# Ledger of designs, part 32: VH-VL binders against p40099

Target 1, 211 residues: p40099
Amino acid sequence: MATKQLLRRQIKRVINALDYDIIAAESHTISQAVRSLIASANSRRVACYMSMDKGEVTTGEIIKNLFQDGQEVFLPRCTHTSESKHFKLREDHHPHLIFHRMSSLKMVRDLKPQGPYQLKEPEPHIEESDILDVVLVPGVAFDIKTGARMGHGAGYYDDFFQRYKILHEGQKPLLVGLCLMEQVASPIPLEKHDYSMDCIVCGDGSIHWFQ
Key: E = the ipSAE of ESMFold2; O = the ipSAE of OpenDDE; V2 = 0.75 times the mean of E and O plus 0.25 times the DockQ between their complexes.

## First folded at step 23 (VH-VL; framework fv_cilgavimab)

Design z6 (at its last look DockQ between E and O 0.54; V2 from the best seeds 0.00; counts 0 for: pae E 2.4 > 2)
Fold by OpenDDE, look of step 23:
Structure z6 (fold): chain C 211 residues (1-211), chain A 126 residues (1-126), chain B 112 residues (1-112)
Amino acid sequence: as target 1 above (211 residues)
Amino acid sequence: EVQLVESGGGLVKPGGSLRLSCAASGFTFSDAWMSWVRQAPGKGLEWVGRIKSDYDGGTTDYAAPVKGRFTISRDDSKNTLYLQMNSLKTEDTAVYYCTREGTEDFWSGYYYFDYWGQGTLVTVSS
Amino acid sequence: DIVMTQSPDSLAVSLGERATINCKSSQSVLYSSNNKNYLAWYQQKPGQPPKLLMYWASTRESGVPDRFSGSGSGAEFTLTISSLQAEDVAIYYCQQYYSTPTFGGGTKVEIK
């Protein structure tokens, strides 16, 4: 078994055993820190993720705060280049993320679980994001020493970041990893196509910046 | 070679209980998501429930008709899957199959079933 | 739950001839994120458990003869046996796993 796969399993095992109250508490702390971070950076266009039931930082409060503070909020939808007609980063058509503008908190709350993984995603016809100031990034594990992020293995976010840079003349938004304390790991092996975080916000409220 | 061997089936009266076992071999059982599927005599197939690997929380899901009455569990140290059936009804009469769920490197636990046991017959009758 | 409907209920085909089984889902089982159809086919011979033939609608399970093929996308699917053999006499089931798994009613394939 590859190192990453083993690490994923180890982290998942720990996270899945966590009391939901712990996840909620850490997520709350993270939400406060993120709110301050976004405010200080004067960020207006923020991409977030719709958190699932468990295994990651919950984002409900974060999203709520974004709307309250007047940020433009974007949520991701998993799609495929054959559907979206976006350019391919591989030889064949492949999955990738599109972020869509959520017009209101109600719109977010009205999202219904869909698909085999029951993801709450925006509808395809919703306005797609252009420029983003911040992307709040989920992960299985984060290295607070290096900024490395380990995802679920599908490469959705890495694809998005690469795609974003191509579309925006090499620029990318601030990448902020949201990390439960139990997701802190080191070292995390990085591959050529992996993107590291510019910042990691942890469940203890600590914020780690990387060059 | 992957093998799944069910046991514990038999005749039981309505309201009774049975516990089925499934002995697994030929693969890393602890990594596998497992399901039970049943088939009433002369009828089609019906998914009963699943249990995930402990790495994925070991959580269970059940079909509506059996929810609250059936419990799936596993003992990885024994490579055994269980189905505890309580408050049995006549409509629960079926051959019960132990199945392994399909998986890929990236995702685990697809609800298709790549290996099946021979099944064990459960008859609920007064 | 997604309802799976198979047709025909029974099919008699001469040896060496093509057998075609259809399966329809009440909603699409194509997932746009990976462009995969969450559809499986099974073969069940008398007195035996089901055997997986296809997954992802058209991917043959290991050991399945080439004469078996799956096609279709979205909500319409077909299992084809290009040249029916005696050992192919069985009931065939489609099954979606896009959501809570559900099976079609089965199609009995016999020799004419």
Scores: ipSAE 0.178, ipTM 0.740, lowest interface PAE 2.1, mean pLDDT 93
Fold by ESMFold2, look of step 23:
Formats: sequence, structure tokens, C-alpha cells
Structure z6 (fold): chain C 211 residues (1-211), chain A 126 residues (1-126), chain B 112 residues (1-112)
Amino acid sequence: as target 1 above (211 residues)
Amino acid sequence: EVQLVESGGGLVKPGGSLRLSCAASGFTFSDAWMSWVRQAPGKGLEWVGRIKSDYDGGTTDYAAPVKGRFTISRDDSKNTLYLQMNSLKTEDTAVYYCTREGTEDFWSGYYYFDYWGQGTLVTVSS
Amino acid sequence: DIVMTQSPDSLAVSLGERATINCKSSQSVLYSSNNKNYLAWYQQKPGQPPKLLMYWASTRESGVPDRFSGSGSGAEFTLTISSLQAEDVAIYYCQQYYSTPTFGGGTKVEIK
């Protein structure tokens, strides 16, 4: 039985071998499925991520559609409890994620790469999210039979979901995993703090719901 | 135990070419990001370039003085890192060290160098 | 590129005494989002390659004696050898990895 790290490497190799046009085509298909899902759920407050060049579904079209359709859009910023002053989930200060409201598509497109990793993130002073209806969730691999998600190993999203539940009387937003067909894997071992998706939207446009 | 062993150094004239190899053992080479660092005789250390693991895209980055002249590659089946040096100049004279980056997951940036080979001397002289 | 400046260029310290090496960067190498300083220290003994001592400014590499400690933040850092031993005679280099890696000019430590 392969460890999480071996599975991450295997999936990353597959994704890095893909022609970018394949990733773009699957991402377009996913964007259309997500648009329909958000419309049917009558969702207003949607958190989405800023996609990287590799290893994941691209989100540019999704974010554009969210603004066009009148949703409130929230983007993530990586931070640390010692800087953000948010409560700790562990004994020591640790990394965590904050979502910030983006007022317009222009605001998103004007984000500049910052820091040692050249990330495009909202500035810290921008209004933080409170209630969210939907979170569009990245990952390295997804299990379309169970809803399990394997992240990159840092636990940012799982930390955020736990924080959200603490702040909102155990409630959580709809968790929607965005999955290239090449990111489908089974089994994905879950740990105590790992959150499963409510649904997974795949590169072929299929939507897999978990109850 | 981690081991990095460079080879292929020698004397070459300006404008010439040379290929360095670095044999790696004692760790999972395919997981590692690898760099070359050089040290001119009696001088300090200078980063030359690096190559990421295949699952992080296998991409390379180079210091400005060598960009366009040097090429870093890897062969994970042989646990070997390569440095192809073309259009060599006298200022390229140095001991060249093979190094491993101390990556900590996820973040695609630059790191420190946790293991170093013994180095191989490249002398570029007329 | 971020310029790294070390001082002093050389340092003579009595056996068992404290040695202090300074490193300054031309800009901050602290990333507030993860609260980490992108700064490493290396030891290079005569005829040997460099060896990693410290990373993230103050984290000691495995196998490095606890007499070595790193401190500082932002743009100013120190490496301290609390009780100099004979085997600590070497040149010490700082290195930033906030961006394209660059090294300080080195500090030679000798026994007085």
C-alpha cells in the first residue's frame, strides 16, 4: 500500500506530462459545470482559489463567471496565526488561510506576485470572509467514490474548514472539489482532520455527490 | 548516508565546453531538487542553477552570468545530475559543487543546500 | 539580487570563548505570511565542501552541536559559537534564499 507521499508523486508526474491544452480544455468544462451548480444552488458567497501554472484546475474562467453572474467572490491568502492574530488550532502558532472579498474582476486581475513564492493574493487589509455558501477546493487527488481529497500536505484548507465550523456553530459551506480527470485516485487515506468534499466536479463535466 | 560525487572537471580553453556529472546515493533522488554552486579559487560561493524534481515540473533556473550557456539536466533512473557548460569563459574557473536543496513540501521557491559533494575543478585558460 | 554582507572578514577567538559572526542583507528576507527568515549558515573547513549549519535563520541542522546558534530577523542576522572548539576553525558563510540564492563573502574563524 502506497503512502500519501508516493501517491502525490505519481499524480504530479501524470499532471506534469499533460499538454497544457488538455488542462485548459478540462478546466473550461469544469467551469461550465461549476457555473450550473452555483446557479442551481442559488449560492451568493463563493470562495475560489487562484490557480497555479501546474498541478490543478485553472480558475480564471470560473472567477470571471462568478463576477458576471453577480456572486460575491472570495480569494485566499496564506498567513500565520502570529501575524493574523487569529486563534490557534494547535499549541504553537501555525500557518492558516484567510479568504478576502474581491470587489471586482479588475481587482483580481491587478493582483501582483509577491514574496518568495510570487503568489497573487489579496492584501491583508481587505475585508475577510464570514459566511460562505460554496468553497471551490483544490487538491492533488480526489476519490470520486468517497469524496476524499488529498491536498499538497500543508493542511491549509482542512484548517480553514475547522476554523469555519468553530466560528459558525458547526456549520460549513458546500465543499466542491475541482478535479482534472488525471487527479482521480482511489483509495485516498483520510486522517482525523481531513475534510471530504460534498461534491467533486471532474474534467469531463461530471458531478459526483456524496451523502 | 547521503553521498554526492562530482566528476568531469578539467582544463578547457575559453569558448570550449565541458559536461559535469554528479552521482547521488543515500536518498530518493527523484524527490530532490538539485543545484550547482561554484567557488572560484580563493573566493566565496556563487549559486549557478538548479533543477526541480520531475513531479514538480523538472524546471530549471540559472544565475544571470550562466544563463543561455549552461544547461542542467537529470536522469532519475541513474540517480545522476548533469551540468553542461558551453561557451566557457576564464571567469567560469571554479570548483563546482553538486548540492541538494532542503525542500519542505508544496512551496515552489528557493531553498538552502543541505548536502554538498566534494566538488570538481574546472579551469578555463588559454 | 539581494546582496549579503558579512562582518568581520576574519575573527581570532580564544579556545572556549564566544565567536559572533554578523550577516546583513540588502533587503528583508522575512516572509511575514509564514513568519520565516530565508537565511542559512554554512561552515567550510580547509579542503572540504561547505556544510549546512542553520536554516530558517535559527533552526540547527541535524548533527550540528548546540554550541552553534543563529539569531536575528529581517535584514540582520548573527551566528554565535558559544564555546569555540578546535574543530570550529573554518570559513562561515550566510546565504539568503528569499529569491535567487546569494551568499555572504565569508568570515574566517581562527583560534587565537
Scores: ipSAE 0.481, ipTM 0.786, lowest interface PAE 2.4, mean pLDDT 91
ESMFold2 (binder alone), look of step 23: mean pLDDT 92; pTM 0.941

Design z7 (at its last look DockQ between E and O 0.68; V2 from the best seeds 0.00; counts 0 for: pae E 2.001 > 2)
Fold by ESMFold2, look of step 23:
Structure z7 (fold): chain C 211 residues (1-211), chain A 127 residues (1-127), chain B 112 residues (1-112)
Amino acid sequence: as target 1 above (211 residues)
Amino acid sequence: EVQLVESGGGLVKPGGSLRLSCAASGFTFSDAWMSWVRQAPGKGLEWVGRIKSDYDGGTTDYAAPVKGRFTISRDDSKNTLYLQMNSLKTEDTAVYYCTREGDTEDFWSGYYYFDYWGQGTLVTVSS
Amino acid sequence: DIVMTQSPDSLAVSLGERATINCKSSQSVLYSSNNKNWLAWYQQKPGQPPKLLMYWASTRESGVPDRFSGSGSGAEFTLTISSLQAEDVAIYYCQQYYSTPTFGGGTKVEIK
């Protein structure tokens, strides 16, 4: 819709104007808060994302901390139901995410950019996730009053959460949004298949819970 | 209607410089990713370079033969795309087309096709 | 760079008959993660700039007659004109955008 598209552009404009040192400082603060959250939840199986150079919380430190603290780490790969042979959520084959277990920090650091978007993703043959305790979730904007998330428009994470619930009898992992202070926005409307966060960790280190 | 009008072409000696302009209308120029494509007389098409919208970072990419010699810029207040051409060579002789990239709303950064083309402006590099 | 090879260089077709233009890429331009072929087709009539015909290999640009169709996947693609009209006399180019954009050498279509 026009309102969501305009908000995406506004946020992207603001983030692109930020000095790298600001993003790095907020990302470091977030990494510390996430580390504490993971420890307090006694979580073992954690899904994280490979951050882009700009436009979001950087995850390098988070991933390093997860391995140092003994968690099982899972990273996403974009795929298509025609390739993956996973079940469809719509009549036609469509894009979706698969999370894969990363055995070491070295394995993560050795990932190479591939494809037209130059994404660093796990190889398809690597063990797929099953049960996850926590998913660290990216987004364009987050509503810290409601837990609403505005994604990047392709619906990858919402598809994954719906798929996860179908496979696990309606259960879901803890959904933790990672949010630069400049990505806080309100209101963010939720549609039928949109998933809200269980908590949001912000660039100032604050943690906002919604349950 | 979408219009792209190039200007600034002409005759220049090897080693010289030339600046091309492209006046855009009929669409929101500031949202668009823009490219230059050239065509030597009687030859095929060759992509020269592109510039992204400011909100996508305003970054540029260039084909290897022109990298370091050509600079693409934009002025969104004037709806104008520019191509600064330095250290010109005889092999740079071509009609230069201003183009708009299609389908640039994807989250990840990629290359695209060209949905609108200007009429072109001729650059001749000859001693 | 991905090299694009078109065949034939030139073809002559009777009015109302089918014209077939081939395009091969030196590597696959299919991104299997979204099931899209990063390929476009252009028409360039004498004295005119190129005009977009097709994108994502088989999606027709708005206003392009339905006698134009695109097919193929991976590294091999075809542009078909099902019933050649006089106004279709042009040079046709394929272009990949999987990486740094490159064009085929062109195929000149003439009336026999």
Scores: ipSAE 0.537, ipTM 0.825, lowest interface PAE 2.0, mean pLDDT 90
Fold by OpenDDE, look of step 23:
Structure z7 (fold): chain C 211 residues (1-211), chain A 127 residues (1-127), chain B 112 residues (1-112)
Amino acid sequence: as target 1 above (211 residues)
Amino acid sequence: EVQLVESGGGLVKPGGSLRLSCAASGFTFSDAWMSWVRQAPGKGLEWVGRIKSDYDGGTTDYAAPVKGRFTISRDDSKNTLYLQMNSLKTEDTAVYYCTREGDTEDFWSGYYYFDYWGQGTLVTVSS
Amino acid sequence: DIVMTQSPDSLAVSLGERATINCKSSQSVLYSSNNKNWLAWYQQKPGQPPKLLMYWASTRESGVPDRFSGSGSGAEFTLTISSLQAEDVAIYYCQQYYSTPTFGGGTKVEIK
């Protein structure tokens, strides 16, 4: 078994054993830190994720704050290049993420679980994002020494980042990892296609910046 | 070779209880998501419930007809899957199959399709 | 729950001839994220447990003869036995795993 797979299992075991109250408390702290971070950066277009179940930082409060503070909010939808008609990053059609603009908090709240994984995703016809200032990035584990992020293994976010750079002449948004304390791990092996975070916000309120 | 062997079936009166066991071998049991599927005599197939791997939380899901009455558990140290059936009804009469769920490496380790089945054990609920 | 409907209920086919089994789901089981149909096919011979034949609608399980093929997308699917053999006498089930798993009612395939 690959190193990443083992680490994922270890982290998942720890996270799955956590009380929701702990996750909620850390998520609240993270939400406050993220709010300040976004304000300081004067970021206006923010991509977030719709948190589902356990195993990640909850984003409900973050999303609420974004709308309250007047940011444009974007949520991801898992799609496929055969459907989206986006360019392929490899020879065959493949899965990738599209971010859609949420016009209101109500719109977000009205999202219904869909698909085999019952994800709350925007509808395909919703406006797709163009320029993004910040992407709040989920992960299984984060290395607060290096900025490395370990995802769930599907490569959705890495694909998106690569795609974004191609579309925007090498530019990318600020990548901010949201990390429960129990998701802190080191070292995290990085592959060529992996993107590191510019910043990691942890459940203790600490913010870690990377070059 | 993957092998699943059910046991514990038998005759029981309505309201009674049974515990089925499934002995697994030929694969890393602790990594597998497991399900129970039943088949009433001369009828089709009906999913009963599942249990995820320990590293995925070991959580369980049940079909509506058995929820609250049946409990799925596992002992990874013994490579054994269990189905505790309480408050049995006549409509629970069926061959109960232990199944392994298909495995991939995307969002979830297991999918609700079943690549390996045991021979089944018959549970008859009758007065 | 997604309802699976198979047709016909029974099918008699001569040896060496094509057998076609249809399966319809009450809603699409095509997932946009992976562009795969979350559908499986099983074969159940008398006195035996079901055996997986296909998953992702058309991916043949290891050891399954190439005379078996799955096709279709969305909510309509077909299992085809290109040349029916004596050992193919069985009940065949489709099953979706897009949501809570549900099975079709089965199609009994016999030799004509």
Scores: ipSAE 0.363, ipTM 0.788, lowest interface PAE 1.5, mean pLDDT 93
ESMFold2 (binder alone), look of step 23: mean pLDDT 92; pTM 0.948

Design zc (at its last look DockQ between E and O 0.03; V2 from the best seeds 0.00; counts 0 for: pae E 19.6 > 2, placed apart)
Fold by OpenDDE, look of step 23:
Structure zc (fold): chain C 211 residues (1-211), chain A 127 residues (1-127), chain B 112 residues (1-112)
Amino acid sequence: as target 1 above (211 residues)
Amino acid sequence: EVQLVESGGGLVKPGGSLRLSCAASGFTFSDAWMSWVRQAPGKGLEWVGRIKSDSDGGTTDYAAPVKGRFTISRDDSKNTLYLQMNSLKTEDTAVYYCTREGDTEDSSSGYYYFDYWGQGTLVTVSS
Amino acid sequence: DIVMTQSPDSLAVSLGERATINCKSSQSVLSSSNNKNYLAWYQQKPGQPPKLLMYWASTRESGVPDRFSGSGSGAEFTLTISSLQAEDVAIYYCQQYYSTPTFGGGTKVEIK
């Protein structure tokens, strides 16, 4: 845990100091690779994230491409089991993600920053996702040798994946990590509750698959 | 000024085909979601189908009575909307209107209300 | 599909008097998420296409006179012309866009 925390801090320092132009260039490359990946897999239902200005792969182009190519697009909202009334994975109520269907690119563009982190999130009343083919997953760091992913520490995505499996008879969507070159790290320790990626797409356009 | 001008209507026998066109001007056509609405003589209004913008996937939706027979398409380079009508029936007889779907400050949904209409073109299906 | 029912089918009103048109939907067209009614009103004069008057049940389209107003919520809606003018002779349609769009049967407004 101490090792993870240290690594997070190191990666975040590097990413925060990274020029936006570099992030944009890598994100563009990733967007093209993701587009091809989704097309080849004939994926129709794709969960993505609404990227922040810094610190991660930007997803604006990815989202645009998804709509253009006719995929159903889903974006996440941070909620709490006490609010959502979803089943608990812990003894007490806890935070978790819900993905909502975005009906248009306009809808995405109209999302307003909200909450303490000023995240652009769908409204609670929007249709929730059921079956997903692909989840594009953000991270702080990725291990391209093992598929390990280091998140921000809140466990939102791991919770979602576990929840998804419970609801869908053990099945899960293809988990695709979006990774800036500066986020490549090894080794990344895995805990019992951590989910590895099935695929990692990197800023140089490389795609890494894991079994 | 927004303008929509339909063309291509006329007399056709049952089982025949027609292609309607709608020339748009006065707004950024490529950004607009477009619909066709028809009105049988002396009757009310009936939605026929829609096509979204290419940026939103360019997908189409159709009313049940025309699904499988009608196809909506667009050419943004020509600012033109099309309605291909195949296997026409007598009950398809109507004035066909090209319409722009409303776009408000709240664009969180695709709204099926229509803020601009063409003058319409008459399609008559008769033996 | 949501069925829209208008009443009356026809209405004759004296110049300067109030005209009231009712529209009922087979189910609510009020969104619980944004608290908006997905309901529009149109005016169609003879030989002309429909013209948008109102959307969100009560928001007037640009250029629509103040004498036109929309009210109602859920499944019951009303279009009111506070003082009927000669140019208001037309057929009026309500339309929901909560789901696949459907129109009411229309109400013909004439001068008494």
Scores: ipSAE 0.014, ipTM 0.589, lowest interface PAE 8.2, mean pLDDT 93
Fold by ESMFold2, look of step 23:
Structure zc (fold): chain C 211 residues (1-211), chain A 127 residues (1-127), chain B 112 residues (1-112)
Amino acid sequence: as target 1 above (211 residues)
Amino acid sequence: EVQLVESGGGLVKPGGSLRLSCAASGFTFSDAWMSWVRQAPGKGLEWVGRIKSDSDGGTTDYAAPVKGRFTISRDDSKNTLYLQMNSLKTEDTAVYYCTREGDTEDSSSGYYYFDYWGQGTLVTVSS
Amino acid sequence: DIVMTQSPDSLAVSLGERATINCKSSQSVLSSSNNKNYLAWYQQKPGQPPKLLMYWASTRESGVPDRFSGSGSGAEFTLTISSLQAEDVAIYYCQQYYSTPTFGGGTKVEIK
């Protein structure tokens, strides 16, 4: 059985070799499926991510559609409990994720690289999220049989979901994984604190629901 | 093709500090797990520690003799591995090699062999 | 830590003859999970860094001549040079990666 680390490296090599046109076509298909999913669920507060240059589903169209359809849009910022003054999940200060409200598409377009990863992220002073209806979740690989997700290894999203549950009496938002066809993998081993997706939207437009 | 070039070695007094760097090229550094291995003059090889890729958690492991004194870090934007050595002892005198861990097959232990080695940089700790 | 013991400490072999280097681990490095021996061999020539020869005990690294072979399982392993060449004069190290990596003390191979 492959370790998580080996599987992560193998899938990243495949995805990094994909033609831009393939990623763009799958991302467009995903954006249309996500749009219909959000409309049918009557969701209003949607957290999304700013996609990197490569290696994942691009989210530009998704974010544009969210604003056009009147949703409240939240984007993530990587931070640290020693800086943010948010509570710790471990004895020592540690990295974590905060979602911030984006008031307009222009605000999103004006974001600049920040923080230790030089990602396009909201400024710290911008209003933080509270209740979320849907979180669109990135990953390296997804298991469409079980809902398992393999992240990039830093645990930011799993930490955020745990924080959210603590703050909201055990409730969590709908977790929707966004998955290129080349990111489908099975099996993906789950560890104690790994969160599974409620559904996964794939590059062919298919939507896989769990539970 | 693959190149690992260490620098930063030199003479330092006991209790002092030194920072080694390793410039990497010819492979995707950000996906690699990297180690430091040292060799005292005329002696054998000793693993010092390793750092995983950020995608695999970015965690570090150290050999007991250096734990708490040495810190391994990486800068993926510069394809560079670092070894910060504090509270140096005469026993730390060695050639320090930058190494890459192999990734050809699954490891149930989470440890690997070292498929590429730099030329090494000499650290001498003496009064 | 797993202690790796090599024998002999040094070995003098005539050109074209067989050289045999032994490595013993203080506990088995064979994993039942994947049925592999977590053992590697390295060659180090004077003034040079170590170079990987073998991994998983018997798998030859790319570019290594076929006169080098590895054998053994569990706790006892052998590196064999079937016909010693002048360029094979070096110190050879075994290494386990079943746990925190450790190396044998080395075996120096010389021409008689």
Scores: ipSAE 0.000, ipTM 0.450, lowest interface PAE 19.6, mean pLDDT 88
ESMFold2 (binder alone), look of step 23: mean pLDDT 93; pTM 0.953

